# Ledger of designs, part 56: VHH binders against q9y6x5

Target 1, 379 residues: q9y6x5
Amino acid sequence: LPPKLLLVSFDGFRADYLKNYEFPHLQNFIKEGVLVEHVKNVFITKTFPNHYSIVTGLYEESHGIVANSMYDAVTKKHFSDSNDKDPFWWNEAVPIWVTNQLQENRSSAAAMWPGTDVPIHDTISSYFMNYNSSVSFEERLNNITMWLNNSNPPVTFATLYWEEPDASGHKYGPEDKENMSRVLKKIDDLIGDLVQRLKMLGLWENLNVIITSDHGMTQCSQDRLINLDSCIDHSYYTLIDLSPVAAILPKINRTEVYNKLKNCSPHMNVYLKEDIPNRFYYQHNDRIQPIILVADEGWTIVLNESSQKLGDHGYDNSLPSMHPFLAAHGPAFHKGYKHSTINIVDIYPMMCHILGLKPHPNNGTFGHTKCLLVDQWCI
Below, E stands for the ipSAE of ESMFold2; O stands for the ipSAE of OpenDDE; V2 stands for 0.75 times the mean of E and O plus 0.25 times the DockQ between their complexes.

## First folded at step 1 (VHH)

Design f45 (framework vhh_8dlx_2)
Fold by ESMFold2-Fast, scan of step 1:
Structure f45 (fold): chain B 379 residues (1-379), chain A 120 residues (1-120)
Amino acid sequence: as target 1 above (379 residues)
Amino acid sequence: EVQLVESGGGVVQPGRSLRLSCAASGFTFSNYWMHWVRQAPGKGLEWIGNIKYSGSTFYNPSLKSLVTISRDDSTNTLYLQMNSLRAEDTAIYYCARSEYDLGTYSFDYWGKGTLVTVSS
């Protein structure tokens, strides 16, 4: 029987939440599986980019989902709605569910994930739900477990996406222990539901389950705002994305726009595209704008107004506050093993190995995840 | 002494509704996940669903459209509402408690059960 993998994402689950709050269900999952304490995500540390990096093993400049709001200079197309289903945006990479369906003649299933409701290279997930934030976790779990148990050809790769704790992290901020403890306790209960459902259906012992996230969260404040309107008149540029990474498309000479921005705030770095730090791997794509502004951790870029966000992400990927974790359980994984850190792009080649797929060229390093796996030697 | 006592069973006509109750005593009811499980004559145990201390519910998918689980923490009572009863719903119905504070996935206490017979 082919190996099976369920990939679960809780959006915005900051790694150090595991140390500051109690997760009895998640801790029991980890006790009988593996934990990676920090996952170093890709820049920018946003939902769409990092979710697509998990399933492609590529930096954002390589897979083409470079932000939640994008403009492509070559085609002049705009991506400003996070529900945009135009395959154009997704076609610069091949996500794992497409590879799974094409290489192994197996099915894939998606109880949501960025890209799974879009035909990518003319291939859509065999079973999927159109993205809708109003659909309950129970309904997503019911559908994904039905597909895992009742499909032909068999579902060997499945995804399950949940919007929390990201939504509450934005609303309350990660330092609001009262509200965050309530939200995180609910998430732990959902993990308990997941494990119970898989056990009830006889799936638990033979299914590989990964629980991870795309990014963390940092505290924002009305005392930490950068007013872009104080730097430059809006008539000189088109704003493609705002905060905490602003994407600027000049309406006049690029150097003139850069000169108006470069010394505007001590809490923001201004880069010409070719000067973006190499460590970000955020330069070689037509969807990356000619000028990029990067706010310091906890600072919000605004247009002459206050921000309602008490938490945000998108910041420098070297910041621990931006890092998620990874936990896993199943026949491919050791029991009771803890690992300090991996790169988010390393998840893709590990998943390909578990499923017996040949990975597309990617930025991950399989050696970084070997110690998690029972069929590999850990040195 | 932990006690779970089911009631509300009996003979019911096909197509009718029935509400079962489970009276809990000897522990802080509001701190526990509660479950309903049934056993039809000559068959194994079938899990119906649960309700967490938060009040959120999770059901066996094959039964979700037919049942509703609720709790009243002020009276330490668990309920199972069953609609559109069929002959195949004839079973002994048990309530059970689970201790999930330590991430365990086992039932530690069961009631004695209440018999539901769906017959004309």
Scores: ipSAE 0.000, ipTM 0.309, lowest interface PAE 15.6, mean pLDDT 89
Fold by OpenDDE, second read of step 2:
Order: structure tokens, then C-alpha cells, then sequence
Structure f45 (fold): chain B 379 residues (1-379), chain A 120 residues (1-120)
């Protein structure tokens, strides 16, 4: 039988949640599979960019989804959560479901994963759901598992996406033990439902399943605000993305805007595009704006009328609070193995290996995941 | 106003053929790529295929042997020919437009769909 892989994302699942909360179902999943305790995600640490990095193996500057909100100066197009359907934004890379879909005797399926309801390189998964946050996890799971079980050509790669615990993390903050315990328990129950359904359908032993996330969550506070209006007049720039990494499009001379912002707060680094640190791999794309503001962990960039979240993400990708985890189970993976860390872009070449796909050029290192795989030597 | 109206659906016996039509209005039909998508009861969307403004087609590998997409730009009509219909082909069939912009397209308009029921 051709190898099959289900990639599941729980948005905003911070890695250390596994240490601070109880996950009976997820722990059982891990016990029978593998765990990567920390996954270093890509800068910026936000939803659309990181989900696309997972399935392309590319840094944001390379795959072109550089934020949840983007602006292209040439075409004058905007990208946002409510405006993400234009293939223009996605076509700078080839996601794995497209690669898989184009193979002989294979097909792809998707439930709400970012970009999966968009034709990319003139290709869309054979089976997919239009994004709708109101659709239950159960319905998403039912569709995905049905497609994995009853498709011809067979679905060999599928994605499943869920919005929690990100939404709750924003609302309550990750340090709210009472509310987050409730939320994370629900997540664990959903994982239980996933496993149960796979077992019921006879898929559990033969299906490779990866459970991961795109980013973590840090605690924010009303006492840690950076008000840009105190530093620069709103008329001097357009805000393309706000917090915690603000993308600034100057309406006046860039240098003047920079000078007004560079000393705005000791808790915010201000970069000209050409001065963005190399370690971010966030420079070589026209969609990155001329000036980037990066708030320190837990600090929020605001305008006078901005709403306040108790949790947020998007910060420096070296921060542990921004890191998700990866767990996996299936014939391709060891049982009872834990690994300390990988890069999020390493997932792509691993998935390609599992599926027998030739990977497109990517930034991942297959060697980083060898210890997870039964057919590889672990050095 | 952009409109897409599917027709030709109905009840058909297994093994039969059916041709669906999609009437387009309110835009320059010949400048757009068109798609067929279906949704079976209780299931997600399944992409059937598309036809570019050039007339070239691309199909879902699962359905390629069973379907043919064509277009008539003189009448602003998109067609879906389906052969050897099976019970599992029961679905609402939608036509969708892809807006052309600098060599790219997105689904921006959908029809209301036409129901096809394959039953003995």
C-alpha cells in the first residue's frame, strides 16, 4: 500500500503546554510514537507564514507568505485573513499537497489548512473544505478520514487544521491556568476523537499521523504597551501589519520615518529592511515592507484605539514561548522516542521522504529528523 | 452583476451520461477560467476540473476518465459532460469563475449549484 500521511495542526499550541498541563490522549499518542519537544518555527511566528513553511520547507522570504497581513506595492494587492484566496500570494512556492496531488495514483485532501482552498500552481486538492471557522472539528475529522479511507485514486496526503488553543490563548493569555486548562482539555479530547476514529476505520496502524502547531503564545499585559502614536504621526506611514511585528510603509522619506521610530521604545527593535538580522531569514522578498518593528516578548505595539489581547504571538522565533511541538505516530515513526528540537522547515523533507515524493528545493534538513524514522540511521 | 447559473441536473440511472451547463452573465466570459466543483451530501468539496480561456483543460485525477469540460464563448456557457455515472456521483455540482489577474486566478464567484442524483 502506498504510504499515507495526515498532518494535523492545532493553532497556537505552545510546546511547554505539554509540561504544564495534562494530556492523557496526546501522551498516549506520543507513547506509541515520537515527540519533538520544541520546534523552532520561522520568523515571523504567525499562522499563515508558519503553516506554509511546514508544507513547503521554506523560510517566509522564500515562500512569500511573510505575514497574516501583507501588501504588494507593485500590484497594490492586500492579503489578510479575510482576503487570502488569490493564488498570487501562494504561487511563490509549491506546497506538498500540490506535489502529492500531481503524482500518479495519488490525491490530496484538506480540511481548513491555510492555502488549501486556493488553487496553487493551477492545482487544488481533490478533496477540500472551504475555510469556515464555524465548522466543527468532528465534521472536519469525518471528512478527512472518509477521504483517507474511500478515495480513488487514494488520498495519500491530508491536512487537518483547528483554531485552538490559539484563539483562547489570545483571549485569556497562556498563563491563565483555569481557562487554559479547560481549553487544553478540549484539545486533548479532540486528539482522543481523532485516534478513536482512525482505529474504528482501521487506519491507525497504517496511517502516519503528525500532530503539530505553527507557533506558541506569550503573555501580554496592559502594562507592556508600545504606542506608536507617541512617536510618529499616523499620516506619515501606512501600517501593513501591527503587532508584535509591525510592517511599516512610509508615506514620507523612509529615513525620516525610521528616525522617528528607532527610539520609540526600549522594548522594540526597529529595522530597515536591509538591516533585518540574517538569522530571521526575513529579508529577500518584496512583500516585506521597508521598515519592520519587532516588539520584545510580551510587549504589544498599539495605536491609540487598538484592542488589547492577553496573549499574542509573532515574536522572535528564538523565544521558547513561540515554539510549538511535534508528535507523530505510524509505520514510518519509532515508538517511544523523544527528540529535543528541530526546525519547522525540517518537517517538509521528512514528509516528502515518508510519502516518497521528490522534494522541491527547501530550507529543511532531512538529517534533523532521521532519529524519528524507523528506516533511517540515527546519528 | 456577475451570475453563474447551473442547469441540467436531475435524477439519472447508474451507467447513464449527463451534461451540465453553466450560464454565465455579467462579465466577459472568454477572459476567465472556469471550474466545476461538486459536493456530495455530508461531504466536503471535490474539485472536478477547470478550463482556461485558451480552451485547455485540467482534471481531477480521480475523475478524468469520466468527465469532459468544455466551453462556448459565443454563448457564455460552460459544460460538464459526465459519463458512466455512479451512485457516488450524487452531489450538488457548482460552476465557479476564476478571476484572471497577471497570470493568476482565484475563485471569486460560484453558482448556486445543480443537484445530480444517481439512483436506480
Amino acid sequence: as target 1 above (379 residues)
Amino acid sequence: EVQLVESGGGVVQPGRSLRLSCAASGFTFSNYWMHWVRQAPGKGLEWIGNIKYSGSTFYNPSLKSLVTISRDDSTNTLYLQMNSLRAEDTAIYYCARSEYDLGTYSFDYWGKGTLVTVSS
Scores: ipSAE 0.034, ipTM 0.472, lowest interface PAE 2.7, mean pLDDT 93

Design f46 (framework vhh_8dlx_2)
Fold by OpenDDE, second read of step 2:
Structure f46 (fold): chain B 379 residues (1-379), chain A 121 residues (1-121)
Amino acid sequence: as target 1 above (379 residues)
Amino acid sequence: EVQLVESGGGVVQPGRSLRLSCAASGFTFSNYWMHWVRQAPGKGLEWIGNIKYSGSTFYNPSLKSLVTISRDDSTNTLYLQMNSLRAEDTAIYYCATYDSGEFYRTPFDYWGKGTLVTVSS
């Protein structure tokens, strides 16, 4: 039988949640599979960019989804979570579901994963759902598993996305033990439902399943605000993206805007595009604005308004609070193996290997995941 | 016997709107997801969109801005509203469904005979 892979994302599942909260279903999943404790995601540590990095193996500058909110100066187009359907934004890379879909005797399925309801390179999954946050996990799971079980040609790659615990992390903050315990318990229950569904359909033993996330969550506070209005007038720039990494499009001379912002706060680094640190791999794309502001961990960039978020993400990708985890189970994976860390872009070549796909050029390193795989030599 | 009958096709000028209908019989219409697909001359089948039994709709992103799917369960009728028609929208339009009631792309279990829409100046 051709290998099958289900990629599941729980948005904003911070890696250390596994240490600080109880996950009986997820732990059982891990016990019978593998765990990567920390996954270093890509800068900026936001939803759309990181989800696309997972399925392309590319840094944000390469796949072109450089933020949740983007602006292209040439076409004058805008990208946002409410305006993400234009293939223009996605066509700078080829996601794995497209690669898989184009193979003979294979098809792809998707439930709400970013970009899966958009024709990319004139290709869309044979089975997909338009993004709708109101659709239950159960319905998403039912559709995905049905497609995995009954499709012709067979679905060999599927994605499943869920918005928690990100939404709750924003609302309550990751350090709210009471509320986050409740939220994370629900997540664990959903994982239980996933496993149960797969077992009921007879898919559990033959299906490779990856459970991961795009980013973590850091605690924010009303006491840690950076007010840009204190440093620069609104008329001097357009804000393309705000916090914690603000993308600034100057309306006046860039240097003047830079000079007004560079000393705005000791808790914020201000970079001209060409001076963005190389380690971010966040320079070589026209969609990156001329100036970016990077707030320190836990600090929020605001205008003349209060932040309603008690948690946020998007910060430096070297911060542990921004890191998700990866767990996996199935024929391709060892049982009872834990690994310390990988890069999020490493997931793509691993998935390609599992599926027998030739990967497109990518930034991942297959060698980083060899120890997770039963058919590979782990040195 | 499951039967789907499309109607409302014809010749229309670019920029105009057209509403297609699909009359369903032989099954409990209200319990099924219904789909619209089309086939342009010399091209393969293209999925347009669907509507769940709940009334929720999903569309091909390439066509979403131009189409609206609706249903009337009291008359077992499926509708496709098309706006701002273009020459490339010339095709035979089909209503279709699966026995499973799940969301699928082509091919489907049940099809109508289709209705031809020609967009020409």
Scores: ipSAE 0.000, ipTM 0.249, lowest interface PAE 15.9, mean pLDDT 92
Fold by ESMFold2-Fast, scan of step 1:
Structure f46 (fold): chain B 379 residues (1-379), chain A 121 residues (1-121)
Amino acid sequence: as target 1 above (379 residues)
Amino acid sequence: EVQLVESGGGVVQPGRSLRLSCAASGFTFSNYWMHWVRQAPGKGLEWIGNIKYSGSTFYNPSLKSLVTISRDDSTNTLYLQMNSLRAEDTAIYYCATYDSGEFYRTPFDYWGKGTLVTVSS
């Protein structure tokens, strides 16, 4: 009977939502488990990069998913956040489901987690669903629980991804209490459904469950726009990614493009690749463009147009608004323990420990998560 | 090819009601979130609201009491009902959507060309 783990992500679940809204089902989950109040994610604070960091324990410069839209200067390939399935983009790291399948005679299962419908190092999740946002949470849950209960070799690692509250955070902004309250109540109900389903199927007592997210959300405004077209003509560059971190590929001399951008707005920082702050760990990859623009929190970079987003993410990972949380329950975890903060890259070595897997080299520190685990001495 | 075509705009007197429609083609309309967005002269884009494929509606809090969004999946048509129109509602109105799976990533992937609503006496 090997240890089992279900990793659940609610996209864009900002940590402070837990303090500003009521979550009766999530609070019952936490009461008999653990809560990490803040998870410091990786830069840039976007969906694909951070979901891949959770399952690899690597900074984006190391795992290669450096944005939701990318260009690789060496191979001349383009990555789009419109469901790109080319293994090339994902092959710079080994995610935990691949390690789980290759180190032990065990299966992995996935309901929509980014990368799980792609063969990575010639290995695809044993059971998976092709990404489709129209598939209900209930259908994803039904498939995951069926695979956890009926697989041979046994499913020991399973993932479940849900697009909310990120979609609503973008549409309404995180400060819209009325709409966010409705969305977050629905998510809490889904957590209740998850726990009830696991109990009904006899999985609850022996399954480790982690509920987390990839990033938070900050309020945007039509009053906080940076018009890139007022800074520089389109003939000087190719735009690889726009907002809030713009990736600029110069068509002329890099220094000339930099000089046109560097003083354009007081609300964005303009970096030559080698000048990107070391604390971002966002420099050593061919997919990081020669010039990077970083907007200040709540500012949106646009091309002579208005932004339709009332909320966004991607900003500096030191911002609390960009931080998700982590809650966990199961035989590996203490009961009723609260921890202040961990790094998102720390989740991977913790999960490897729970599953008895040897982690690939990673940027996480196992010591940061020791106090969550019953089989470890807390210092 | 995804295509969205707005209609129903025109000149309307203050205090009156108006219903806009958006005809969708080139995708499985019944599986998509649909949105309404407007742009007043000399102003930025303002998100009005959306409707999920399940029929659940969500609105910009500033506009919630003034508008109703609905859909008819049998005719692939999205509607915006506007009540108590004011001069400030003068704008080009667009219907818009994300590609399937893009709900959390970028500004809208697909837009119509818009329909002009002018509120004047």
Scores: ipSAE 0.000, ipTM 0.140, lowest interface PAE 15.6, mean pLDDT 88

Design f47 (framework vhh_8dlx_2; at its last look DockQ between E and O 0.07; V2 from the best seeds 0.00; counts 0 for: pae E 16.3 > 2, grease 25.7 > 24.2, placed apart)
Fold by ESMFold2, look of step 5:
Structure f47 (fold): chain B 379 residues (1-379), chain A 121 residues (1-121)
Amino acid sequence: as target 1 above (379 residues)
Amino acid sequence: EVQLVESGGGVVQPGRSLRLSCAASGFTFSNYWMHWVRQAPGKGLEWIGNIKYSGSTFYNPSLKSLVTISRDDSTNTLYLQMNSLRAEDTAIYYCAREGYTDIYSKYMDVWGKGTLVTVSS
């Protein structure tokens, strides 16, 4: 039997929630498996880009999903929730489920992981759910476990996506202990349900399970707003994306737009595309706009209005508040091992190793994760 | 105050066309993506479509041939053109502003109060 892997994401699960809240079910999962305490994600620290980085091992500039809202200057196409199914956006990379199911006697299953309902390189996940936020975790889990247990050819790679704690993190902010405790308790209960379901179906001992997230969450405030309308007329640019990384397409000379923005706020960095710091790996794609604005942690870029959000993400990927965790359990993983940090792009070559797949060219380093695995010598 | 106000609803006969308007105030309309959503009696919300600040539109596939969304940035007005109206198009029609670009955490941050369209007989 080829090894099997289930990849689970709880969107917006900040790494230090594990230390600051109670997770009896997740802690039992970790005790019998491995924990990576901090995963350094990719810039920008947004949902679509980071979920695609997990499954491709690529920086955003290399896989082409550079934000949740994009404009492609070459084709003049726009990406959003209304245009996210066009393979054009996704075809700059090959995600692991495509590679997996093109192997003989293998298939892939997906419960709403970004891109799994798109025919990428003319290949859609073998079994999938069309994205619908109203579908319960139980239904997503039931479909995934049914496919893992009953498919021919067998499902060897499966993904499961859940929108919390991201949605509640935006609504309440990560510092709201009362509301976030309630939300995180519900998530821990879902993890308990997941483990119990896998045990009842006879999958638990021979299925590798990774529980991770795409990014964290930072506290916002009505006292920390950057009002773009106070420093530039909206007629001078097209706004592709707003906060906390604004993507600015100039309507007039780019240098003139830059000069109007560069002193707008001490709490925001303004970059011409060629001046974006190299450590972001966020320069070499036509979908990255000529000017980006990067707010400081906890600051919100707004037009002439207030924001309703109390938490946000998308900030500099060096910030610990933007980092998720990774936990894993299964026959490929040690028991009771804790590791301090990996890069989010390292998850892809590790998953390829577990599944016996040849990875496509990527930015990950297998050596960063080999100490998690029972079949590797850790020096 | 940020506000959206729908108008143009009423009672119409089947087979007729109707254009709804949404007047926006208190914000820079031209910089926002806008949506139309409807709710039939006793049913949940049904998304009709959106229009980007570039003028590009996307529609609910089940409604695509029946509706057209447009905007006039000079008058801060969003429009919904509906053709060949049927009894099942009876609903409250809302306009909404998209407030955040995280697609899976997307949030409509401003809603209008709605305009009732009744298609009878």
Scores: ipSAE 0.000, ipTM 0.192, lowest interface PAE 16.3, mean pLDDT 89
Fold by OpenDDE, second read of step 2:
Structure f47 (fold): chain B 379 residues (1-379), chain A 121 residues (1-121)
Amino acid sequence: as target 1 above (379 residues)
Amino acid sequence: EVQLVESGGGVVQPGRSLRLSCAASGFTFSNYWMHWVRQAPGKGLEWIGNIKYSGSTFYNPSLKSLVTISRDDSTNTLYLQMNSLRAEDTAIYYCAREGYTDIYSKYMDVWGKGTLVTVSS
């Protein structure tokens, strides 16, 4: 049987939730498969960029989705969650579902994964759902599993996306034990439903399933605000993206704008584009704005308005609070194996290996995931 | 001992509503999909619907508009809300635990003794 892979993302599932909350269904999933406890995601630690990194194996500067909100100065186009359908933004890379879709006797399916409802390189999954946050997990799951089970050509790669626990993390903050316990229990139940559905359809033993996330969540507070209006007049710049990593497009001399911002707060680093730390791999793209502001963990960049978010993400990707996890099950994976950490870009070459696809050039290291795979030597 | 106990049955007039309960004991209720099934006099078993871990439900299309299944994991209780009852809804109603991952009734490995619902004017 041709290998099949289902990639599932629960948005904003911080890695240490696994240590601090109970997940009976997910733990059973892990017990019969593998766990990577921490996945170092890409900077910025936002939804669109990281989801695209998972499926391309590329840093943000390379795949071109550098934030949830972007601006291209040449075309004057804007990207946002409400305006993400232009292939222009996605075509700087080739996601795995396109690669898979272009193979003979194979097809791809997608349920709400970022970029899957857009033709990329003139290719779109044979089966997909237009993004709609109102669509239930069950409906998404039913469609994905139906496609995995009954399609011709067979669906060999599928994606499934769910917005929680991210939305709740923003609302309640990750430190709200009462509310987050409730939310995370629901997530665990959804995982249970996923597994049960696959078993019912006879897919469980032959389907490779990866459950992961794009980023974590950190606690924010009204006491930790950085007000840019205190440092610079709003007329001097355009804000392309805000908090915790603000993208600044100067309307006056860049140096002058920089000088006004560089000492704005001890809890914010200000970088000219060329001075962005190399470790972020966040320099070599025209969509990255001339000045980047990076708030410290838990700090919020604001204008003359207060933030209502009690949790947020997008911070330094070295912060544990920003890290998701990865769990996997299927014929390609060991049973009962736990691994400490990988990079999020490492997932792509692993998935390509599982599916027998030739990977596009990427930033992932296949060696980092060898210990997860039954057909590889683990040193 | 693993046990399911239905309650709430009785005689009800047509057009009325009735809520049945199923109390689970002896197992982790929250780890199981649950089902409702009924058997009318002289007829075979009829599947009503099920409820998943998340609370998502699936119903027999012939009954969907008339029934609602819910669960309370904190009290280990399964519910069946029935509305606009008709004479043909007269049956013994059973709750069952899904022990295997299949839609066939044989995979419902634990059953209650049932509760009788009689719809009569």
Scores: ipSAE 0.306, ipTM 0.704, lowest interface PAE 1.6, mean pLDDT 94
Fold by ESMFold2-Fast, scan of step 1:
Structure f47 (fold): chain B 379 residues (1-379), chain A 121 residues (1-121)
Amino acid sequence: as target 1 above (379 residues)
Amino acid sequence: EVQLVESGGGVVQPGRSLRLSCAASGFTFSNYWMHWVRQAPGKGLEWIGNIKYSGSTFYNPSLKSLVTISRDDSTNTLYLQMNSLRAEDTAIYYCAREGYTDIYSKYMDVWGKGTLVTVSS
């Protein structure tokens, strides 16, 4: 009987929400499983980059999804659309569902995880849903559980993605306790529905389930704006991505654009590509622009206008507000174990181990996740 | 001043077509994803669809065959073409600007005041 794994993401689930709100269903899940309190994600702390890092074990400069909006300097292609199906953007890495399908007659299933509706290295998830934000959590769950019962070849890896609490985090901000309490209670109820559905279908006892997220959320304000138009005229550059990490493609000499930007605000750092801090692992890719602006936590970069955003992410990955958590349950995992922190790139080699797959070279360290697993020594 | 102004609403007979416009001002329109949202009398907001900088569109599946969203960046104008209108399409129609957020976020930071469409015979 091959091992099975379901990987679930609730977008924008900040780790410290677990300490500030009640999650009875998630607490019951953790009681008989494991909890990693903080997951240190990759820079930039955005949805597409971090979701692809989870399933490849690679930094963004290595897997090529370096932002949610991208420009490739070599091919002159633009990526700015979640419906863009061009495999070019995803082909710099091999995600786990592709590896799963290429080893020993196994199938994969996907309910809207980023990249799963795109052929990558001529391989698409065996069962998938084209991305559509209007499809309910229940419909995604119904499809995943149906596919997990497929036996020819067996579905051994499945993914499930949900847009909340990210959408509400942006709208209300993480400090709005009344609205966030309501949103997070709904998510906890969805976790309860997930567990109950798996139990009803006889899948629960033999299925490994990971619940995680790609990033956190920080409070923004109309009092914390950086007006880029006060620094530099639009005629000098093309804007590839804006906030909180601005990607600048110069239309004139790079040094002249850099000099106009470098002292514009005390609340952002301006980097020439080669000067981006090594700790970000955000330098060695043609999709990283010649100049990058990084706003301080809670600051929003704007173009001569106000912003109504009350929450955002994308900031420095050392910030605890940017960190998600990881909870897991199943035959591969200890029961009632808490771990302090892992790197988001560590999830991939752990998942490969659980599924018996040989991982592609990656930036994760299997030793960081050993204490979670029943078949490993964590001395 | 950042603003969105909808126009083209009014009374229309069932089965007919109607095109709504949204005029954007005070910001670089071509840099933003734009949305159409409607609210029927006594009901909540219903998302119709969006259009990205590339012109790529995404629709509410229940409405996809009935609507087309387009944009003209040279005139800072967003359009909603509606076909085969029914009484249940009676609503206030809003255009909205998506903030600089994640691709999967439906967070809208600027809204128009809306234009009323009444489908009756």
Scores: ipSAE 0.015, ipTM 0.372, lowest interface PAE 6.8, mean pLDDT 89
ESMFold2 (binder alone), look of step 5: mean pLDDT 84; pTM 0.841
OpenDDE, look of step 5: ipSAE 0.000; ipTM 0.236

